VHH binders against 5'-methylthioadenosine/S-adenosylhomocysteine nucleosidase (mtnN). Designs and how they scored, part 9

Target 1, 252 residues: 5'-methylthioadenosine/S-adenosylhomocysteine nucleosidase (mtnN), of Buchnera aphidicola subsp. Baizongia pistaciae (q89aq7)
Amino acid sequence: MKKEIKKNYRIGIIAALQQEVQILFNKLKNYKINKISNITFYIGNIHNIHVVLAKSGVGKVFSGITCALLLQKYKVKFIINIGSAGSLNKNLKPGSIIIPTNVCYHDVNLTAFGYSIGQIKNCPKTFLSNTLMLKLTEKYLFENKIKYQKKLMISGDIFIDTCEKKSLLKKRFPKAIAVDMEAAAIAHVCYQFNIPILIIKSISDSSDINAADNFKYFINLASKNSSLVTINVLQTLFKNTKNILFDNNNRC
Short names: E, the ipSAE of ESMFold2; O, the ipSAE of OpenDDE; V2, 0.75 times the mean of E and O plus 0.25 times the DockQ between their complexes.

## First folded at step 1 (VHH)

Design s11 (framework vhh_7sr4_2)
Fold by ESMFold2-Fast, scan of step 1:
Structure s11 (fold): chain B 252 residues (1-252), chain A 124 residues (1-124)
Amino acid sequence: as target 1 above (252 residues)
Amino acid sequence: EVKLVESGGGLVQPGGSLRLSCAASGFTFSDYGMGWYRQTPGKQRDLVADITSGDSTKYGDSVKGRFTISRDNTKNTVYLQMNSLKPEDTAVYYCARDTEYYGSESLYWYFDLWGQGTQVTVSS
C-alpha cells in the first residue's frame, strides 16, 4: 500500500566503481546498505526523492544483474546510469559531459544472419534514452553553460586502450562519440522490462595508448562531474516536472 | 523550422498494405540518412528500417522481406511501403532524421529529429 506508493517514485542509479557512487552516497539521507552477491545497494533519499544507488562492478554481466535486481527486487521505475566513459571524439576532453541519445554493443556481431553490427536478435539496432528526460537534462546543461555532447555511446567487455582498437570502433560505429563497459547492458535490461533510462557520463580517458593513465588521473574528476550533473538534474526534473512516472505511462 | 511530418497510417486488415510518408522541411534532406521506428504501448521504440543518403537500406528482422524503405530527394520525403501486414505490426510509426555529425561547434544542438508519429492498426 504505502510501501507501493513510495516505490512508485523510486529511482535506480547505477555506477560501476566506488569512486562513481561515493559522491551520491555522501548526499544520501536516511540510508541503509544492502549487499547482494558482491553488488552493493545504497537505499535512501536525495532531494526527498527515493533512490536506490547501486555499485554494480565493471562490465556487462555485473551491470545487467544489478539493473535486473533494481527493477525486480527494489521495484524502481526509472534508471539513471552514471559514471565514466572513454572519448571517441576529439572535442571531448576529460571531465566533458555526455548524455547519449542511444547506446548499442560494440562487441556483438550477428551480421552473418543479417543483423546490424552491435544488434542482438529481437532487439533494436540501438537502445534509446528517454526523450523527455534527455530534453530536460539538455535544457539544464545549456542554461548552466555546461559543455556537453549527445549522440551514440557504445559498450563492450573491453577497455579500449590502443589507437588500433579505437580506430576499429570508429570504423564500425562512425556515429559513436564515447565508449564504456556497462551502459548498453543496462539499457538492454531497461528495454526488456519497459523501464525508461537516462545515461549521464563524464570523460575519463581518450580510448587510446594513454587511456589507462588518463583513467587513473581523471576518474575522480569524471565521477565528480557525472555525480553533480545527476544531483542537479534530479532536483530540476522533480521540482519543475511533477509526476514523471505518469508522463512515462503516456509516452506512446 | 526543422520538422518531420508523418502521414498514411490507419486501420487495415491482416495481409493488407499501407504506405507511410514522412515530409521533411527546414534542412538539406539529401545530406541525411532517414529511418522509421515503431512503438507499442509500454515498449521502447524499435528500428523498422533505415536508408542512407546514398540509398543503402537496412531492415529489422521482423519486417525484412515485407517492408520497403525508399526516399525522394526532390520531394524531401521518405516512404515506408508495408506489405503482408500482421496484427503484431500494430504500433505508432515514427520518422527520424539520422545525423552523422562528429564534431561539436555548439553547446546546444539537435542531432536527432523525430516526427509526431502515425498510428497503424492491423485488425479485422
Scores: ipSAE 0.000, ipTM 0.097, lowest interface PAE 18.5, mean pLDDT 81

Design s12 (framework vhh_7sr4_2; at its last look DockQ between E and O 0.32; V2 from the best seeds 0.00; counts 0 for: pae E 14.1 > 2)
Fold by ESMFold2, look of step 2:
Structure s12 (fold): chain B 252 residues (1-252), chain A 127 residues (1-127)
Amino acid sequence: as target 1 above (252 residues)
Amino acid sequence: EVKLVESGGGLVQPGGSLRLSCAASGSTFSSYAMGWYRQTPGKQRDLVADIYSGGDTKYGDSVKGRFTISRDNTKNTVYLQMNSLKPEDTAVYYCAKDESYGYDLTSGEYYYYMDVWGQGTQVTVSS
C-alpha cells in the first residue's frame, strides 16, 4: 500500500502548448519522441527522474485524453500539470506562481440534482492535489523567496476575457484565485485512476478585456516560471526519494 | 487614484544623513506596498527598499544596515532614512506604489507590476 519514489518512477508532465513544454523538453536527456494521434509524447530523463512530457492541446477533452494515455500507455505513477492561468485576484500579477490545493470545473452545473456548482456526479466537490508534493513545492518556493498562492483554481472550456464572465466566476467560486482550461480535467482523470497530481501554473493574464493581449505578451514568462519550478521540484524529489512515500489516495 | 509627493532630497557630504518622505493620497494606503527606487543615468531603476502592508521590509544589498524604510499609515506617508551616505548613493530617488511581485526564474530578476511613481528627488553625495 506504500510506494517509494525511485529513479525509475515515471512522472507524467502535461501542458497544452508548445511554449509551455519547450523548456522541459530542452532539459530531457536520452529522449525519444512518440506520437499517438495528434498528441506528442517526449520520453526521457530530467535529473535522473524518468519523465514522459506531453503536449496535449487546449481544453478538457485534449487534456483528458492525454492524461489517460500517460496513465495507461506509459504507466506513469504521478502527474504534474504545468502552464499558464488567468488571474481572478488582483494580487496575482503576470509571472506569479500558483500551486492549487484543489481544482474544480467552472462550466459544470448539476445543481438541479443536488450537487454543488462545478461538481460532476459521483465525484467530490473539488479534486485535491497531492499533499506531499505541495509541501515539497512550497518549501522550494519559500526557501528561494518566490511568491506564490495555494488556493482553489477552476477550469472550463472558455477563455475568460470579459468583465462579465470574470465577475460571474468570482460570484460562483469566491475562493477561486485563478482559471485555466485543463487542470480540473486532468485532476478528474487522476481521481478516477487513483493517481496523485501536482499542479503548477503561472499567471499570464487577468481574465479581463485585455486577457488575449496579455496572454500573448506574458505566455513565455508564465511558461518559464512554471517550468523552472517544476524542474527544481523534480531535482528535490530525486534527492529525497528514499525519505518520501507518496500517498496513493489524492482524494478527500 | 493614488498620487505620490516626494520631499527631502538634496546635497550632502559623505557620511551625512538625509530623510526622504513620500506622501500618498487615497483611502487604501494601508492595503498596498510602497517602495523607494533609485536611478543613475543610463541605467534602469534599482530597488532601494520596499515596505509591505503589515510592515515587513526588503532592502537592496548595497544599502542594508545604512537605510531604513518605514511607514505611518495614519499620515499616509512612507519614509526613507538614509545614514552613512556615500558618493555611490548619488541618484534620483523615486517613491512608488509597489505591489506584489514575481520572480523571473530564467533571468534571476524580479518582475514588478508598479502603476504609480513619484516624479523623483535628487540626492547628491559630493566628495
Scores: ipSAE 0.000, ipTM 0.182, lowest interface PAE 14.1, mean pLDDT 82
Fold by OpenDDE, look of step 2:
Structure s12 (fold): chain B 252 residues (1-252), chain A 127 residues (1-127)
Amino acid sequence: as target 1 above (252 residues)
Amino acid sequence: EVKLVESGGGLVQPGGSLRLSCAASGSTFSSYAMGWYRQTPGKQRDLVADIYSGGDTKYGDSVKGRFTISRDNTKNTVYLQMNSLKPEDTAVYYCAKDESYGYDLTSGEYYYYMDVWGQGTQVTVSS
């Protein structure tokens, strides 16, 4: 019997808020908790998969720090960013699932130096999600008849709660379907370390005058939906870890 | 732009029947929920019946057992069969279609928002 050397890959999962990590935390077994500078790491197993779940806090800096720690301290092989996002598309309502193909900053502007809006110096215009991870996730969503969108998401340290703000974003990023405060930072870190990333978000609000109220009302739903998709694809991703890493390394 | 066109409304006696039709323009009709609403002057629109893409239906309490909603995806049409009509059923009936959705993965249930509306058709039940 060829002992399948179960390569014990560790997976990193990042969300900003307690609500967003709570469901996964509840599934975590044999866990330890570490706190580093108000960032909470939950180290344990989900379905016999080694997972480090991280509650980062809100915003780019917390997310970036958290991701870097997952990669360097905990040596995770790939990152899944989960949680909630605001809608920039009329067809996306609270609870809707998005798996962005790419992400960029909406609060970065180096156009004066010839860069595209949202582009960081010496970085691509947008940071890409891992193609294989996306395909595997899409397969799950399709098989389970879950509607989703797969397009650009944008991130920044601004909560979008006015029509004016929303309109400005739509004008600057007409292809963007959703906005959050963390994903681009996480993806940026992953890019720097050549680590594959998957983003699974659910809509919490409409990024308008009702955004704050909607967020409060729907954050649990969004958190649940994002988490459940993640849980259900986790085994598939784990089984394909080698392929995912190979896919990421072959990026020209 | 998707357009909805209602037909089949009119005057009917109490106890009579009518069949409303709503034809939707555009593509991907089968992926959207459809609904019938009714409104009287000065009042809010109320749900009469809706039908999901998967065929699940919901009815307003006042019309349960009397009205039946159905859809033909090949014709991009939703129907409302109204039987045993009452004077209180008198209203403008509107067809609606969703263009947005949410869902709860815990329950597996979808919810939707009606984003497109027809112009309405008058239904009058009177002796």
Scores: ipSAE 0.314, ipTM 0.733, lowest interface PAE 1.1, mean pLDDT 91
Fold by ESMFold2-Fast, scan of step 1:
Structure s12 (fold): chain B 252 residues (1-252), chain A 127 residues (1-127)
Amino acid sequence: as target 1 above (252 residues)
Amino acid sequence: EVKLVESGGGLVQPGGSLRLSCAASGSTFSSYAMGWYRQTPGKQRDLVADIYSGGDTKYGDSVKGRFTISRDNTKNTVYLQMNSLKPEDTAVYYCAKDESYGYDLTSGEYYYYMDVWGQGTQVTVSS
């Protein structure tokens, strides 16, 4: 059976904090605000593209329910997770852009049952970002001479703020370049619903003894940088939507 | 244990010149960015000039063309040459060491987190 993928749909954008959604909210036209169970949804248009922007709150549970609501209530066709992350790599300074290729949990351990560290039963070892969305975003960054990295990011319900915590994560996940509290949960929900995901983060802190002070100082910079990349790639992603949905093995 | 000690401040007439110095001790000087900031009582610190480890410089809009920042890695010292001084330049001038910096994607400017500050040196420009 052949069905046409219509471009008259909504794109979900999710971030944890008000600072992380504010710039995108300021760009929304013909917007409505809806609040469900203390989660705020901003529904409107950016570049004439239908967007549902969601402020989830911090952590895995808030981000997971927010993502599920975007998919089930608002029927968005793909998810972009934006915001800030802590650095696990010396080359990632505050404001640096990362577009992770994959994410996993750092606070999940089922190794007693033969799973890899960070892996949940009946799930892959890591959750993959959509290949085409990544390629389109990377092309934008390269053409505009914006420095970026694309590797593993890890997520958990803990703010990494000591050298000891950082060292343990680097030992357990030597390929990880950054850490946050939401991305793996959002990617997990997208995996369960077979929805493509793109993650665009900017570094707010060094994940060590200075992390809390650095976060407070750089959160607005990180929010700005991740938001500006997102705004500039939205039109390209929307134009390529049919290919994105088919690349994610969504057959009609 | 990094210490920053400013010197060279004082009273000067409009149109005059001053050279501020900041001596750093207790760490590897050549590896980090240094900056000069100024503060009028009751206001936040404003950027005057920054110099990166590689020698690249940035200036606040109000001082461009009048002030020059430089560094001497052999003496572990950063300098601010202040020319054509105006009454509006009256402030306490602070030397700062940056252990971290961010890049502002929109403006192409660096966003500094200054981890170590000196005690400040007073500059007064009056007739």
Scores: ipSAE 0.011, ipTM 0.342, lowest interface PAE 9.5, mean pLDDT 84
ESMFold2 (binder alone), look of step 2: mean pLDDT 76; pTM 0.739

## First folded at step 2 (VHH; framework vhh_5c3l_4)

Design c12s (at its last look DockQ between E and O 0.64; V2 from the best seeds 0.00; counts 0 for: pae E 9.9 > 2)
Fold by OpenDDE, look of step 2:
Structure c12s (fold): chain B 252 residues (1-252), chain A 125 residues (1-125)
Amino acid sequence: as target 1 above (252 residues)
Amino acid sequence: QVQLQESGGGLVQPGGSLRLSCAASGFTFSSYAMSWVRQAPGKGLEVVSDISDSGDSTTYADSVKGRFTISRDNAKNTLYLQMNSLKPEDTAVYYCAKLYDESWGYTEYDYFDYRGPGTQVTVSS
């Protein structure tokens, strides 16, 4: 299953925190702002690309609601989740880029009913990122010598700030390279609405006893790196193409 | 066990051409980015060119841009380097290198985790 996205379609960009949306906000032209409860939507253009930038707030519910609104209210045709994440891999340092191939919940457990850890009933074990956009992103990162990893990321409504928590996650999800609080929820909504998703995150902390302090120190760096990659990927995507075809691989 | 074996090196006159090949085994070749690196006498290791796992993306050192072309055949587990307009300063041992799995390099130190024994390229009149 493939979807064709026209150049004039709106792209939804979701991040949880103000810091994470600020750089993109600063790039917005001819924008207007709408607020729905604690969710802020910025509707405008970034280098002639139609975008709806959304500050969702932290956690699964806020990000899920935000994504649904982007899809139904603002009729975006593609979702990019940006922002920060905690590292589960010793090779990922603050500022490092990750582009997850897939994402799942770490705080979901229906194993009693035969599901895999992290798997929601009647859903795949993991939600997949769009393969075409991943390839385009990899091309950009590679050509610009930007260090990155692409593997599983996990999400849950838990800030990981102890070695014990971190170790537990690594045991349950040995292939996971990073953890956040939003990506799986966003991907889940995209799955439900059959919308492709790309996740571009940057590491803010090491998901250990120093996570909170490191987060505070590196959130700006992570936000910057994630945002810059996103801007460039979008520019590359829309530079010379009128229509773009995406696989609906998030349904697989 | 990862194995890389370079071939195609030799002696060539300035302005000449060579085509290097690298046979890969012991890993899923199509899943990894690959590099050509070289070491000239008395100099350090230099990255010459990189190619993504699918071959869709390539990079080149400034010194070889426009002259060298990296390519790969994933069906044959082979990496190639076409070297045209060779110069004396291209004289070096050329190595096929495998990048770290599941990560992409930023600096030379986190670039590759394995390389072949190398093939000698000598450009001389």
Scores: ipSAE 0.022, ipTM 0.411, lowest interface PAE 5.6, mean pLDDT 89
Fold by ESMFold2, look of step 2:
Structure c12s (fold): chain B 252 residues (1-252), chain A 125 residues (1-125)
Amino acid sequence: as target 1 above (252 residues)
Amino acid sequence: QVQLQESGGGLVQPGGSLRLSCAASGFTFSSYAMSWVRQAPGKGLEVVSDISDSGDSTTYADSVKGRFTISRDNAKNTLYLQMNSLKPEDTAVYYCAKLYDESWGYTEYDYFDYRGPGTQVTVSS
């Protein structure tokens, strides 16, 4: 309820598909809708946090453009990427949560120029998630006994649906536990603009021959789980913001 | 070879306190979430408390919440359980347990990967 806090703290939340944003959209209060090209932005509040929710479309270009608009048009100070992911780890079941510590591309290969596989020129080998928000999210997941993994997630403009492609990715990126089509591009934009990012994904498939069927069946579960974790993270962040304001008053 | 060794059990009166310790070796202790589990006479294993790899997050069974405190010292590879306001129903063998994979803060298919031999706690007058 405090839209009057002195921090101009706006959080951008981005996902590719309507199913992936719907629960957060339903939680928005006093919202407005803006469209820029075919990208829709919903501006409002969740748990008294200023939120700009965006449905970007699938893939690196859509998510990159959407993220840049969030940062430049809406002056967002933090990005949360949510949605679904394919598993590269046999221990992950549909609905499980992934909170990657870092992300990189799997469909970039500039090794001929001396870079690591997945690395873009003038960028780090991987893009890092914000450590404070990652720890806050992990605390919530651990305390509620929600199954989750962290570590590397990889992104590319390929839906991984064959054993051959999955095997190749596991060989090239042995630390990767999951794959999606947006996170690395969003993190890349955040890196360029020095904006912190948190990534919360839920497993919808196993990146194998059954991936498309699994995705259809589990996309709503994955969307629900990633959204509910995000809502709880926002609630905790609001409480911490309120405490910061109180502490500033005590220091005067 | 993973090794866990509990200590600090014993006989105590109701309302008393005990501090359990667990010395860990054979794995990178600071990379794993840890747990205390207990087995009362004639019963199965009950999870008492969990602690994350860094120690920042903890959970407790409802039956011990507010009375027990889990902690860890990653520099000494040691897990602790401070047990206060002990009740006869807390009588059990207490086991130190390593949770499964270092990449997981919690796993559902096997609650823990390895456990020690346990230490007996008996609460009786």
Scores: ipSAE 0.005, ipTM 0.432, lowest interface PAE 9.9, mean pLDDT 84
ESMFold2 (binder alone), look of step 2: mean pLDDT 82; pTM 0.829

Design c12y (from c12 with S57Y; at its last look DockQ between E and O 0.56; V2 from the best seeds 0.00; counts 0 for: pae E 8.3 > 2, unsure alone 63.7 < 65)
Fold by ESMFold2, look of step 2:
Structure c12y (fold): chain B 252 residues (1-252), chain A 129 residues (1-129)
Amino acid sequence: as target 1 above (252 residues)
Amino acid sequence: QVQLQESGGGLVQPGGSLRLSCAASGFTFSSYAMSWVRQAPGKGLEVVSDISDSGDYTTYADSVKGRFTISRDNAKNTLYLQMNSLKPEDTAVYYCAKLYDESWGYTEYSGPLDYFDYRGPGTQVTVSS
């Protein structure tokens, strides 16, 4: 089922950390701040698009709760997950952009019941990003000569910081190019509510023994790059709203 | 092994046209962005045009915009460059190039060697009165 984008749709934007939301927060116009528990919501406009920006906290539970609140309390119609990720490929340097086509958990194992590694019961093997928004974002990145990769990203409640953990993930998920701690949970919530998602991450580390130090050095670069891409996606949506259709790819 | 073979070069008068082709083998052609790059006499490599893996997105150097058209046929594993309104400054060896990784467009241009991971032997294009 095709769904139309309308000018009055709210877009929810989720990141885990203040550094990851700060640039978008600085762009908000006519905003207000609302807190629910330890989750902060910034409600306003970026480029005349209605936006609810949320700082969720790290990990699957924080990001899942935040996403559900965006959908139910703030009635957002589209989710963008931004922030940083660890690289699983040697060709991804700090600051590189990842726009995953799909995401799944790396810390779920129901293979004893016939499911694929990373697959949750009653869910697809992977959760899909929205195809229309992926194409729009890829066009921007390609035309502006910004390094990006698209493919599988995996999520779990583990910061990947050893060769052993990284090697195991690459073996179990050979198509995965990056790892984070939020995206699959956010996509899972979006799947349950039939809400389209776009994921824009930037590399902060290589998921190896130096990952924590690299993260400290590069989190601001990664935050800047994911935010800049997001701002330009919002700009493009504003210019093209009349002819853009959300597709219903969350199920495949 | 990756193989790229350019063809269609030659001698042409200013204002003329040529169509370059590049046959690709040894990799999944449809998974990679591709480029035409050229090297004019006495100059370094210049990126002429890029095309995304699907063919949906293209870019052009300012010097060729409006005159050159990049295209690809993923069913035939072939990259094309239609060159119209040729000028003497278009004289160069033209190379078909495979970009680094699946879905990788490219980054800020930091040098020719950072732009692609393989190129063919090239085809000579000479535009002369």
Scores: ipSAE 0.012, ipTM 0.537, lowest interface PAE 8.3, mean pLDDT 85
Fold by OpenDDE, look of step 2:
Structure c12y (fold): chain B 252 residues (1-252), chain A 129 residues (1-129)
Amino acid sequence: as target 1 above (252 residues)
Amino acid sequence: QVQLQESGGGLVQPGGSLRLSCAASGFTFSSYAMSWVRQAPGKGLEVVSDISDSGDYTTYADSVKGRFTISRDNAKNTLYLQMNSLKPEDTAVYYCAKLYDESWGYTEYSGPLDYFDYRGPGTQVTVSS
């Protein structure tokens, strides 16, 4: 069933770290800050777009809780997950943009019960990004000459900082281009509540022995790039589209 | 081995039309964005037009917007450039270019990145009265 997103809908934006939300925070007008436990919510407007920006913290549980709160407490109708990710592809360098088509867990394994690696019981093999929003994002990126990749991203509560870990992930998920610690959890929650999701990440590190150092060095760049793309995509969405119909294809 | 071969260039009068073709081989054509670039005498290389992997999106240089149309046939592994209302300033060698590995475009926010990794030998387009 196609749902129309109205201009007055609130959009939830989730990132794990302060660096990742800071740029968007700086763009917020008439904002209110709420704290729930260790999660900070910024309620305001970005260019007349109703936004709830959330700093979730790192990992599946924090991001999952944050997303659920955005959906139930703040009644957002769309989720955008932004921030940084580790590269699983040699062509993805620090600062590169990725817009995953789908995401799954790399630290979930129910294969003993006939599920695919990364698949949760009673869930699809992967959680899908919203097709319409992906297309809109691609259009923006293309028109603005921004390089990007759109493939599978994987998530888990493991920071990938060794060649061995990286190799294992690549073996298990040969189509995966990047790894983070939040996206799959957020997408899972969105799936559960039948809410569309878009993921916009930028590469912070190479998921190898240098990952920690690279992350520290490039987190600002990744945060900047992810945020800027997000801001522009939102602007494009609300300025240029009268009627945006979103397919609830995340259940497929 | 990646191969690109342009054709369709030639001499035309101002206001005339040409259609360039580029035959691609040695890679999954449908998976890559493609570009037409040109180099005029005494000038640097400039991007004329880009097209996404699926052909859904196109971009044009301001100088050719409304006159040129980029298209592709993924089944035939062929890139096209329809050039209408040609001007003397369109005189150049035109190249078909493959954009970098499954990552197309130019990253604005990151360090220097190569726009394309392969070009054909080019085809001469001359617009003269």
Scores: ipSAE 0.032, ipTM 0.381, lowest interface PAE 5.2, mean pLDDT 88
ESMFold2 (binder alone), look of step 2: mean pLDDT 79; pTM 0.809

## First folded at step 4 (VHH)

Design g01 (framework vhh_7sr4_2)
Fold by ESMFold2-Fast, scan of step 4:
Structure g01 (fold): chain B 252 residues (1-252), chain A 125 residues (1-125)
Amino acid sequence: as target 1 above (252 residues)
Amino acid sequence: EVKLVESGGGLVQPGGSLRLSCAASGSTFSSYAMGWYRQTPGKQRDLVADIYSGGDTKYGDSVKGRFTISRDNTKNTVYLQMNSLKPEDTAVYYCAKSYGYDLTSGEYYYYMDVWGQGTQVTVSS
């Protein structure tokens, strides 16, 4: 029925690159493809969960527009941001999974006005991931012996590819384990719309002089690993049949 | 009502090639996603390849690198170029049209709502 299709809660999944969406797209059942303002949306079902998968493009503005469209056009109730990240921690090897507890910008500085580095006006110091979905994801990873870390990730419109840039970020954000170009912007949009977010990333590079070469070699591995975790988390949610994804009060 | 007619099936030796065609009639083809699916005895229909109106494609894992889907909106036809055929590719191949997005009636989950009659492809020595 049309009413049943329209009223069912939808999960939005955002990734920046085609490699990052492809595996999830291959798992979609009863799907359709829509393009809006050159952003591609794949609508269908994974494990009988209604999903809108979006390829945003790289960077804060592309990811912010994509997230806003997911929330307003497709009325999704939960966002999962997936894909790749650069490592700020020597123990995170290519393919390692991270499920950040919180994210903030690394290229925002309003300290002249009394804000913390990375904090935008009228926002919290960091944007929090949904606690229940983090616990569910962590349980899955732990039980399957998948190496993971859950700490701070930082985002900005800069690919971190020098030892100098990496050292400065580690000094300014000593708790950060990874860096990307989209996650904080997506979390910020979710904050404004009061929508819960989960972030599942896999390491593609070391955020130093070798970062571009590492990214090229490991993007497919990172895409595969973040996608497989996402598929299994969705499957676990379906098996448990609890409406835990749609409790917006659990975001903070 | 949209009608789909497949052609191009037949018997071919392993390593050979076939090109399947699907002609659509009854409505404007270019706004719909089209696909090829196959069915072997005792199994459900499986995705071979899909193509959206804008040219985006999706392939089943078993055919990636060997098969290519394409469309010609002026002829209302979708094609499947099948190369390096294997005995495992033996199946009835079905052309399908998606349920389109209807702005007036709202958004729908995507499914193949119109199917052709099927065309047999046999790969054997």
Scores: ipSAE 0.000, ipTM 0.111, lowest interface PAE 21.9, mean pLDDT 81

